VHH binders against Protein GET4 (MDC12.19). Designs and how they scored, part 12

Target 1, 324 residues: Protein GET4 (MDC12.19), of Arabidopsis thaliana (Mouse-ear cress) (q6gkv1)
Amino acid sequence: MSRERIKRELPPVQEHIDKLRKVIEEGNYYGALQMYKSISARYVTAQRFSEALDILFSGACIELEHGLVNCGADLAILFVDTLVKAKSPCNDETLDRIRCIFKLFPRVPVPPHLVDVSDDEDVQNLQESLGEARSRVENLTSFLRAAIKWSAEFGGPRTGYPELHAMLGDYLYTECPELDMVRISRHFVRAEDPEKFASMLVNFMGRCYPGEDDLAIARAVLMYLSMGNMKDANFMMDEIKKQAETKNPELSESDLIQFISYLLETLQRDALPLFNMLRVKYKSSIDRDQLLNELLDEIAERFYGVQRKNPLQGMFGDIFKMMG

## First folded at step 1 (VHH)

Design u15 (framework vhh_7ubx_2)
Fold by ESMFold2-Fast, scan of step 1:
Structure u15 (fold): chain B 324 residues (1-324), chain A 119 residues (1-119)
Amino acid sequence: as target 1 above (324 residues)
Amino acid sequence: QVQLVESGGGLVQPGGSLRLSCAASGFTFSSYDMTWVRQAPGKGPEWIATITYGGSTMRDDSTKGRFTISRDNAKNTLYLQMTSLKPEDTALYYCAKGPYLSWLREDYRGPGTQVTVSS
């Protein structure tokens, strides 16, 4: 009679979305999660990735909107896994979906004055709140790490899409009960927003003991330099100097900050002897964090071609020398 | 307002010595790198020496061993001790302030003091 497809097609994706929305409206959030997974898997098996992504995106959003963070995150991670399987390009449409999911993750700041909690009931409530915060951070971190990796693999910058790094760094800074400035800094140096990063570091200095503020600045500048990003390293340091002149004048007493300032000028002059002199002169300040020496070794290799010490080759070299 | 006022210049014979001073006001002197720069007639400015807020010194090789930069934070004063002066050292000598925590750059310069090395 007519030209018709020989094989049966799967039902329209909208029918499944509508059905699953009704299951959620009835309060069966956990049952809906399993249905989203099984239905999306069928579309993936059929190589109908666009429909699978529509189902997973819809499911992630609606679970998160109902406060089911674990369920929503599970579907969001599966959404990213499906982008990888589909070899979906890093484009504005897909990034908009990732932004939408990110915005639906709850924002509940860590309670202040943890040391003031001495009542058994308040301690119990605080422990529950911290556990929930850790779970939310773990779920979001898994989602955005997967998204960053996908973006690097399928058409974004090799280090991952900058905005995704900014999103994760910002969430970790505001929501994580255990503030890890090294982890946060690793994301912000890839975010292509040195102005926001500088502002965050200046704000962080108001929250911690003064003796740790210079380490956070040094790590950030050295991380930029280890990546070959001299422009953002200089911008960061200039911005911090401007803000610190009034807000944190005690930074002028930091040998480490003095070292970082001189290092930046030295790298502009391709002066390896001066670089080596600075490392020796400021050794006690640099040795406050082993990461600083590791970053400086990477900087020396990148800017001056200085080879890193190979522990295995060094060990074998010493053995051969002893035989002589 | 930032002010830098140089003094100690004058006429000196070859092989002689001079000590230049720079009185600083209007900023926290101890927190800034300070520099001496000179300019001979018909030539561009030439960097001589920088002393960091931490007391480290950097000097141009042409004056190395003859010129010494130092500072007295209690008096808000920068010094340049010049020995074994040569006719080629004839110039206007300026003190300059760097930006906060920066070195080998300047954002402010004094009016200068004249050094003339002649018989």
Scores: ipSAE 0.000, ipTM 0.289, lowest interface PAE 12.9, mean pLDDT 81

Design u16 (framework vhh_7ubx_2)
Fold by ESMFold2-Fast, scan of step 1:
Structure u16 (fold): chain B 324 residues (1-324), chain A 120 residues (1-120)
Amino acid sequence: as target 1 above (324 residues)
Amino acid sequence: QVQLVESGGGLVQPGGSLRLSCAASGFTFSSYDMTWVRQAPGKGPEWIATITYGGSTMRDDSTKGRFTISRDNAKNTLYLQMTSLKPEDTALYYCARTSYDLWFGKSDYRGPGTQVTVSS
């Protein structure tokens, strides 16, 4: 099987980069992908990780610059896998390379009209566009999730580097055909940018699900609180209330939003009985989404030491939730 | 040793569809990237699509809206679904297992090909 690889001696890395760039310039994108993989693998086998990373980074960038998203993503994911194998630290130099690769992923907005259509030709055209968008999003997601995990393991924050979470959350929000606000919110609460997250939630309230606006806000605030981040939870609530005042005044009348307001006040005190009373009083609103009960259980553990239902999952909770 | 056998070609009218198959044997199919290439009379080989051993797909922009590459590792079979066929799609279609000589860029193994003719 190893005999299927390139049977040449290992020359200087710059010679390989120059040759591979020429292959791309000649339009042989598939051939270049094969060569990048084979050559970088030889450097990895030789424990020359810096050179392998140079080759993979160059290849990911040039493939993406030519619009070859699948090829570029393959090399970008392999770049991150090589960072893990090399135990490369999460530092500005490596993060700059990840930023560079991310910026080269194309953005093609999902068509806003997904209503059922009777014309078979229109249905086929929509399905093709959605398929391409799903493939692009899956490629970017695989790359950034690998990068987030690498950053958590090799010197970044335990929950992954904040900027990488912001990059993935933003891309999912703008590019994903299947809008998953829970997944997006999971990333943004780890992005350390509650102002941008608040602005995105206000934008979301104007788009897809007006009847679920209070759920999106509740999820975001409770996610911050489940992480022990009272400061950003309060900032988020205040910012959303201020920005949404004229766009969605019914939010202030939501029982669920009122519950969140009382909860924030209660958590500033050592008041577990009051916390439990609020959960009972607002049960019908909370039960609209089972995730809210799960987050409240996590909050009770964080602030009051109440044992969560799965202690082992809790020990790996943030990393496991990012991966799953 | 390494054997690739294409099938599913034939004569089809413009706007028609064909599904090409490539049966692979003599190697661990699931471990290799697989490619479809075509060659029209008097022209060099043209790359159509590649599917990696991991299942990622890459397609030529000129055909990507009409052609879909897929694989079934349990059956050691590669597929090319072709829709909205045009006369310009007339060519011999080859299945290829690929490794590259960096200096020449040539595929190591190709099947004998299956002829696709698009005409009225």
Scores: ipSAE 0.000, ipTM 0.121, lowest interface PAE 19.7, mean pLDDT 79

Design u2 (from u1 with K97T E98D Y99F W100E D101Y L102S S103W E104G G105D Y106L; framework vhh_7ubx_2)
Fold by ESMFold2-Fast, scan of step 1:
Structure u2 (fold): chain B 324 residues (1-324), chain A 119 residues (1-119)
Amino acid sequence: as target 1 above (324 residues)
Amino acid sequence: QVQLVESGGGLVQPGGSLRLSCAASGFTFDDYAMTWVRQAPGKGPEWIATIYSGGSTMRDDSTKGRFTISRDNAKNTLYLQMTSLKPEDTALYYCATDFEYSWGDLDYRGPGTQVTVSS
């Protein structure tokens, strides 16, 4: 009856998936990548997005299962691009697929950032491992950044789905050789998990030199406050102070941490003159990172309606951090 | 994947004009705010202008009389029209995309295009 049954049509999607799995099992990973792209593109052109997504998801998973991070990431990113083209809603089914792909990205213990190496062969091996880690992090970042944007466009929160921020922040913290704590903190502050964020910051304190922990804590608390999130800002400060009492008692002696403590009390009392006095009194500590002044300007606007001279001052600060 | 590629930079005499382009791919271009930023040698980055998904613009006061931001959604392209160029405008110019976060976070930036204003 149907012409579809008698002419050469696209075969069932599962048949393509099964054939491509065999190509990969035979070791032709790059050839399979090109075939996944070509076949999925045909389904996209036909506006058969569900089948295209099935092919791309299967391809991303099997490439990653075989340790081909570049190929797997390429298909994972194309999977997210196809979600956008299909206008696929941010729902549990699609998020489960993103979770599955994420779990298949390899986790390799990050070589220590500060390692005393004395042998030329050890130096070479370390450099190769760092290069591989940077490549893995860049590939995962591209995938999850695309997924976060998709989730913001198609039914998730405007700032992106919280769990995807948590996934990216956690992977950056554990896998990236060069720690960008500002970038990591931007993701965790959107993750709606201040307990996990606090635990990560405490773990970070064990990895860095004494006297630098206060900057990471200040940034986290001020980021929450700049978003109007007093609850999580207070939770973060309380949790850090509790843990610092037992592990890093010297942290409470930080002028910057003292400033943050007074700031939280001041915002609760809605007292702009006290807010301004605190910024002046602790200026030397605040000026250690330009981002702190940017966040404080955003806090002043949010809590007190203070007009900024540049309405996108926070955007300027974020561009600077993205460049580094 | 998300990609931003700037073009249109070059050497121009003081008082001249240039139009920069930013070709976007890998996302639904017209749903996102787009920004132009520049960085001069030895200086920090300087925000120039943002155009939102709805077409409204925010511009830096020091350049808004000489620079105009615009977009062509059919071509997935962002533009910066620069007039009355000065030696002080010499910088690497790059574009960035943004979600419209509460504190103005930028998600991604391009590699940039060099503008040199010299006689």
Scores: ipSAE 0.000, ipTM 0.145, lowest interface PAE 19.0, mean pLDDT 79

Design u3 (framework vhh_7ubx_2)
Fold by ESMFold2-Fast, scan of step 1:
Order: sequence, then C-alpha cells, then structure tokens
Structure u3 (fold): chain B 324 residues (1-324), chain A 120 residues (1-120)
Amino acid sequence: as target 1 above (324 residues)
Amino acid sequence: QVQLVESGGGLVQPGGSLRLSCAASGFTFDDYAMTWVRQAPGKGPEWIATIYSGGSTMRDDSTKGRFTISRDNAKNTLYLQMTSLKPEDTALYYCARYDEWLSGTEYDYRGPGTQVTVSS
C-alpha cells in the first residue's frame, strides 16, 4: 500500500539483470523485452528510479548487442523517459550511458549510388534494405531526440546538449537513405563543433548532389548567423574556402558563395542598407532555396531589429517545400 | 513505423461544424509539434495551425477565429475543431509532424488526409 512497503518487497536489481540476460542468451528477445518493461515499471512505481535505469540500460545494451534494434531502441527510449520522470541531471555519468547505447546502434552505410535494379527479386531486396535503414534511423532519432529534450530540461543548454546533436547529425548523414542536409545541418549548428561540421560538408561535396554544394554551405553559414553565432559562421566559411581551393576550386566562383562573403563583411559593418542591397543584387541565387530567404529574414531581425512583415511566411515556405 | 491517420471529414452545410482527428503511432507523440494543413482542388497547400510539444499554438489569421487546434497526449491524438464552415473551406485536410528542435516549422511526416466538403 505504502511506497516504503512496496520497496521492501522488491529483490535486488542485479538478480533481475542476471535473469533477463539469461533469457536473451537463450534467444527469447521479445519475451525479455516485455519482462524488462514490466520489472522496470515496478521499480518506477516504487520510486526506485536508479534501479529502474540500471535495468533499462542493461536491457537496451544487450538487445542491441544481439542485433535486435527495435527491442533495444524501445528500452533506450524508455530509459530516457525514466530519466525525465526521475528528474535525473544532465551529467557525465548519464551521458556516458547514452553514448554507450548510441555506439551499439548498428551502422550499415547507404551506398552513394544505387545499382540499377530491374528484376522483381532485386527490387524487393532493395526495398527491404531501405525499409530496415529507415526503421533503424527512426528508432535512433526517437531515442536521441528524447535525450536532447531531457538534457535541455535537466541541466544542459536550452537547445539540448551539443554532443547529442552531433551524434544525431552524424548518424543521419551516414545511415539515412534519404539524405536531408537541411535537417543534418540544423543539428550540427547546435553541436558546437564547426570543425567537424566543415569536414562533413567537404565530404558531402564529393557525393550524390554536385549541383547543391554551394547551397549546403550557404544554409550552414546562414543557420549559424540566424542564431547570432558570427564566430562559427566565419570559421565555417574560412575552412570551406581553404578546402575548396584544393578540391573544388569552382566553388569560390559561385555567386551564392560570393554573396555569403559580402554578407559576412556587411554584418560586421552593421549596415542595413548594404544588407538589403545585397539581397536584391543576389536575388536569383538566393531564390534557388526559399530557406535562404527565411534565414536572411531571421538574420535581419537579429542584427538590425527588423520585424518580419508576416511571421508565418517561413511556416508556409516549409510546408510548400515539404509538400512539393 | 511512423503513421498519421486523419478522420472526421465529411459533407457539411455552410455554417456547420466538424471535428477532425489525427491518430499518431510509431513515435513519442509528446515530443513533437503537430500541424494541420489543407489543400483545396486546384490550389496549393495552405497552413492552418501548429501546436507545439509544450501546448502553445500558432494559427493562420484567416481561420483562427473559426478553427481551434488541440491535442490529447494520453491518446496520441491531434484535433481540429472547425466552426462556421464556408464553401471555401472545402479541401483535403492533412495532419503533419514537426521537429521543433530543428526549426519549429519543418515537418517530416504527414497523413493521407481526410476530405471536408462544405456544400448545400
């Protein structure tokens, strides 16, 4: 009836961990998942959160070690949910557990070019492989997004712990069949690691979408600026230009890249009329992606206090981009 | 697997009311902002409203007096209450998932839609 009486009725957590490990070693992965959930819920109800976390962490790790990604992810997400219920602080001990779980998620990189498949069997095998990759990516995304939110609420930065953003962005870049550089970039600008982000963008320039190299760079620099991060915006631009001189010399001749360079100088001078003139002069390059106009509106608001005429214009742009 | 399934559409007379529902599964519903979008025949998609994970809302000025977005996290369900319906509200209505940790406006999944027809 009382919480204290309930606590006294539960055995030591290690006995449950040892028993459940044996159930998994015997090949009953789904049965073990249900037992992990049931037993951890009893410890949560008893307000014995540390023990519930030990059970869920152990279960997530062992399921993932045996290649059961769905089961392991389910327990990892429940682990983060339990951190929130326990109000567990964002500290190195808890982050080490999240790192451990993350490292156990399998990596099966998508090929840069898909083979031309014409046989029904080859098409089915490709569809199955892509489906598995999408499921794996969604499971990891759910886990890390929950972890990012937890970290923001319980002692980390308001936007979430930087390393968790880097982990998610990196996994999306290497593992997601549909490469979304905008999504990846939004995580990396919050990762507080512009050197790693620059390296990833340079790696991207050698792959898949050669006609979008300047767009990817512009998005990254403008995202930093929209957050008020002039230091990392300049670092990114300098690093990319240095590497482009060696690998992609044509990139420095892009009108869009030239626009970004002039924009950085203009923001240092605090000159709104020059900012507006640059947007007009380079309109055809900027209009290649509606996101660039949305980011520039955010930059104008942040640096010059210019209020957006329609605060929902960005939302309409995102909707049209997603639905078209 | 992420799934969003809309329901509650149908034929209604001008001045009538409808309540649309969107059942979400395959993700932690509480962690995501959710939105309603509509598309009328021969027109582009039109944003209606977004409700963020914390419960705050943003609504389009043209519909905010007649439409209310809400959510029930316990049921993983998103709602749109529509009142004083006009023939111009005739459209296919979609729900969509937003990633508020990225932009607060970018969405990654949407449902197949539910048809609303306002006609006498």
Scores: ipSAE 0.000, ipTM 0.223, lowest interface PAE 12.8, mean pLDDT 80

Design u4 (framework vhh_7ubx_2)
Fold by ESMFold2-Fast, scan of step 1:
Structure u4 (fold): chain B 324 residues (1-324), chain A 123 residues (1-123)
Amino acid sequence: as target 1 above (324 residues)
Amino acid sequence: QVQLVESGGGLVQPGGSLRLSCAASGFTFDDYAMTWVRQAPGKGPEWIATIYSGGSTMRDDSTKGRFTISRDNAKNTLYLQMTSLKPEDTALYYCAKGSPEDYWEFLDSGDYRGPGTQVTVSS
């Protein structure tokens, strides 16, 4: 009925920021969270988005500075939601704010995997630390996923702003107790930083089971190729060979790595029959990971126009099943 | 805010034809792949076709002879032309922004899907 409130004059935003900072300094973290949400909602309703964003950014930062990850993440996500409502462009100023919030998320390395846990107290402490790490990762993931989505929608690249992918991939690699290298690689391949990605994969090779280093490399190269990015795919292969030459000489003897090398040459020559022959010849190596077949189907479509029969099966099928 | 609005569904007899439309707004339509998916009662979602920004298409083998995906970038509209409809084509048809390979992070989000248009094939 009454929209009188959206026409009412609101006090200067700095007055609210100063008052809310004091509430947090007095230790009322939950009360402050609710006040940030309520006050920012009033500015949003009044279509004063710049001021709402100032309040939410301030709140996210101060909550995180006080170690309140859940509260800070809640306000950071609301900040991104408000960018979407405002149709705020993906520009340097907004990216600087997202970067600032990201840097305030705690970095607590995962405890060593090999530890004596025969003591019930040690087991309890380890379980508690892993639970906290999972919660931090989940909170940051929610924030950066929202930011990537916003950037793709409002002026960034179709797949999301590269630096945001790099931030999330890096955080997942260093902070997540369970490594999802496929997910991490999907972020890094979109980060437009193949040198950093190569360095991360070389670091990861020190943690793989014997004989699995080649799978991580194959995934990365094929992901670049599936996106039509031959330049970074070639850079990745060259950089990994350069950095890992003295650390893992067996890598050059891998059938899978040999397949990837031949594949890169084949794609430069637009030779579909040779592409198909290579897939057949190296089938046993490719079948070690079903994702490799999914990526090769995508590569065939990108480079040769070969139509995929059903992308809802395998990796692509899993994504579509999640659309509920 | 991505908005996708499907239309063109309805009741049709076996052997009939329908043309579905998806009106898109809130994003640069020309830059994105677009996908048609259907979901029948009691079944999971079934991919039908994807059309990429460059115009290339990928289609499910079981429907590719009867269904054609197309787009009109000037109108920000995605189309699905369906011919020789069968009772098993009865489903909610919805469009989605992107393809699995372009927007894998966002394909599980309801914000990138339309509410759907119901197609019922019966005598």
Scores: ipSAE 0.000, ipTM 0.187, lowest interface PAE 16.5, mean pLDDT 80

Design u5 (framework vhh_7ubx_2)
Fold by ESMFold2-Fast, scan of step 1:
Structure u5 (fold): chain B 324 residues (1-324), chain A 121 residues (1-121)
Amino acid sequence: as target 1 above (324 residues)
Amino acid sequence: QVQLVESGGGLVQPGGSLRLSCAASGFTFDDYAMTWVRQAPGKGPEWIATIYSGGSTMRDDSTKGRFTISRDNAKNTLYLQMTSLKPEDTALYYCATSEDLYWGYDSFDYRGPGTQVTVSS
């Protein structure tokens, strides 16, 4: 520990960081990126991981502060790769660095629809904005995906550190031009924050086709249940009902929402025949989204030990996801 | 397109050993974390162990002293070496993977049909 602490304070590392900062200030962003990579690789080869991490963290932050998302993300991803190589534990110090990098990623929400885009120039400007948003989201996703994997492998919770899931889900919801609510929901169910997730879903419901907002709620509740998380499934349902009553009172009239309410009661009673009866009674509502049947099959397996009839059923769901 | 096929299960006496294999095809095996899961009669799925593309492993504390997960990327094959088997290890063992590891321990995008392990009572 003394050797690693002393090395982190050595003038040569300081000099490299200061010189690279000047290269960026002079506008040579690409040259600085290559220098950060080269210098950090030298320290990694020497197994001086703490110094390599300091250089990569500094570089990621400075590139992002100057609006260079691709360069900053490249260094941030390399920072996480270096954490894996070093077998660095998932601790508050490292999570603080990841959080710092995340906060430096730009937030430039892309409006879902522009009223007058028939003009060729406006169409081109919209396409450029969408392309930049996709690139930004892809870069952030690669970084946080690597960080979630690292956290699961080196001392965090098995499914990845909850806050990292919340960060990625939130960024995808606010910044991604192609809104994938299934993917966003899969992150939020692991964020250990059902109140924020409920608030996001209530906000999203205002953007759905009339009469399809109940699907987003059903997906979220069933995802919690498929994970065995009865507590957060019930919290989600109660919180959605409370918040949605003000914005969408018609939600209480949904057959699908009624099904979810009865399902929650049924799982508490551990009654497979009642579970099967509810799936039959509400089949028309459930069949509105094939994912609901897939989640219900997982719930039946988890709560009742019912073997899935088709072990490749998930493959069909993935094919549909690739098409959408 | 993704296919996972388990083998190596069978009847074994308490204290015995078995080596399970999972042959993977239809995806770039080297890029994916692979998981072993078991399901006993009347119970839900129980996660056993995950092995990452680089070889690092996460294991359930209850079995990590008796079970070892490993992979051979050249053969696109996942292994589970089981020692000191107990009657309570009787279950259908299947391999699984997810396109996204975030939900990989609790739910899986792809699962094999499983191989039955029965520890004689």
Scores: ipSAE 0.011, ipTM 0.513, lowest interface PAE 8.7, mean pLDDT 81

Design u6 (from u1 with K97A E98G W100E D101F L102D S103W E104S G105E Y106L D107Q; framework vhh_7ubx_2)
Fold by ESMFold2-Fast, scan of step 1:
Structure u6 (fold): chain B 324 residues (1-324), chain A 119 residues (1-119)
Amino acid sequence: as target 1 above (324 residues)
Amino acid sequence: QVQLVESGGGLVQPGGSLRLSCAASGFTFDDYAMTWVRQAPGKGPEWIATIYSGGSTMRDDSTKGRFTISRDNAKNTLYLQMTSLKPEDTALYYCAAGYEFDWSELQYRGPGTQVTVSS
């Protein structure tokens, strides 16, 4: 021994896990949360990260199993923070643990916003349900955002591990009271699962009002193209047409969908003048959503090297490109 | 002709408070998620918070207890309420239409408002 031995050592990690699990099983949920945090912090301070991770993973799982979403999420986020401190690589073992935690987050149907409710009890119950759903979504989002960032930093793809994007996008789609299809789509285009994304968009079209279906599809295809992913853009367009033909055959008659079809052919042919002509010809359809023009400017930059119209934002372009 | 104009920055002592505003024009504000970002000298942009069109929020844990994001759709205005300010909060603060920088590009961004925390 060349180094001074520490005067006291921490007990075996399994002993702590077993004891804390019993505390929760006996109903002391908040006390257990504080003990998980305190004990794991001691292991982190001692640079014993594997033991800290075992404690935090166990705690996150058992709190979630008992329906304590806030407590379980706190421990899950601390688990990911500890992965970052430990510089733990993005490997199958750690991803399995993240997947396990994710699966334990509850899924509760959120009733649609009812503008015609006038009973005070019904209004109060609706407000409480929506508040709980927002809290659950915020907790899960914080956890998976941290996991995505960790995966990008420590050996995963630069934009974050695809399955983590799929998990977050799926949870937002099913559980968030305020449905943000743009954000959901930004996650799914990074999920490397265009078949699942297409199925989700077909499901979304089945429950939204007529006249918005083509916008959701256009956003998704243009997002793939803005990332340089021609293969998945084409796959998704073909899959949407295949799956939606019996539910909304008129979708193919949309000017915007026709534009997207011609755009895909144009990009295969590397023809900037034709690209510009198509944007002019379909201007009224594109202008229905400002995001479509922004995505098309990104596509022109990526495929043809055309400079974006905002010169001030261009000064930070290198920084933004390093972040994705 | 999208424009975002931040205001409310300035010099403040440690422990003080500031309220930042972002006035939006040239797009349908109600349809967009809105974000606050800061950039300290010599550092990259740091995401602070996002508020979605429906009012739900997502916040960075390091500032969550001191900073509150809110919006007024009737006024096309985004806000950031900052309390218990520290010298490390010194940065250029700017708003953006869109989400976090980490894996998604911001669509539009304002010129920023300078916050300096010093005694």
Scores: ipSAE 0.005, ipTM 0.244, lowest interface PAE 9.9, mean pLDDT 80

Design u7 (framework vhh_7ubx_2)
Fold by ESMFold2-Fast, scan of step 1:
Structure u7 (fold): chain B 324 residues (1-324), chain A 121 residues (1-121)
Amino acid sequence: as target 1 above (324 residues)
Amino acid sequence: QVQLVESGGGLVQPGGSLRLSCAASGFTFDDYAMTWVRQAPGKGPEWIATIYSGGSTMRDDSTKGRFTISRDNAKNTLYLQMTSLKPEDTALYYCAKDEYGLWDTSPYDYRGPGTQVTVSS
């Protein structure tokens, strides 16, 4: 006589959510994390993805509400992983959940006073604050990076959903102790909000490195152009010129900014020889950042079909000409 | 230092097959989406396929029935299996590191030097 265990059906998802909320209310945050993972995995195995997502969303939110960023982020990332496994479409319902999780990540801007810290207690407190900020930024970046990938794969734009790029770029600008304007700009050029991006760049010009203000603008405009987005490139340049007239009037005298202005006119007129001439004429300004040359190579490829470096081009080009 | 090196291209007859490889170094390969892009003579770059860190793929409709993207995380290698090749598939094929699963890879997300595929009798 063989006895076979009947597979037990999973209880209603709300029962698990209510039970796990009580575990957290009792202060067992790390135990709750393991329970959320275990229970959601059972629903995933059962192909009950909607219920797994409900559990993970609830867990991410409650852990973040209690200030447990690492635990909350772990569940938020698993939530996005589960969206991928479920092949969940990029729609408003799912985006609302991502927005909700994002809103719960703490915002504690890095203190601006680094040079005047001499008290041992103040130094230690500042070091702790910077460490916490780095951890928060890493956790949010992992979550939103996963969400951007998911959105690109399952019904959003190929470059990822614009609002998710805006959320990540904004958080990096306000919360990251090590300000990386190249990384921030990569997100904002995909955010479909050139007005906000221009305002952020003008704000940045007033704060950090006066000698690099033109570089940040050039990078942003060239990034738009490398994506084929001439409209937003021109909009941004016009907005920055207007806003910078009072805040940084010397910006218009920059050789690099002059180059960008001539470049925008040249690209509208389909003039590769003029494009190449401008790169040579302004080489000293462009060479201040190797990224500008890389972006210009991408622009030449997109607008004129000019190939990047290819060690096999000559060999196969000759073979192709012989055959064709 | 990010480095991408494509290989496996060559001359092939119409209807033939090729397997392209992209050897990656200088970054945590497993954490990034990887993309294949091609550029035909006299044309701009054309996106072919993206494979995400979890193994899911997004493919261009014109080639998805003939081309398969895959990855081997243990070897830090990206692959493109091409079948039923046509003269119109003649192009330089690039792999690209794709930080966010975007087909549009910025220049600071590196492209390799490419591997030439020529489809001809």
Scores: ipSAE 0.000, ipTM 0.329, lowest interface PAE 13.3, mean pLDDT 80

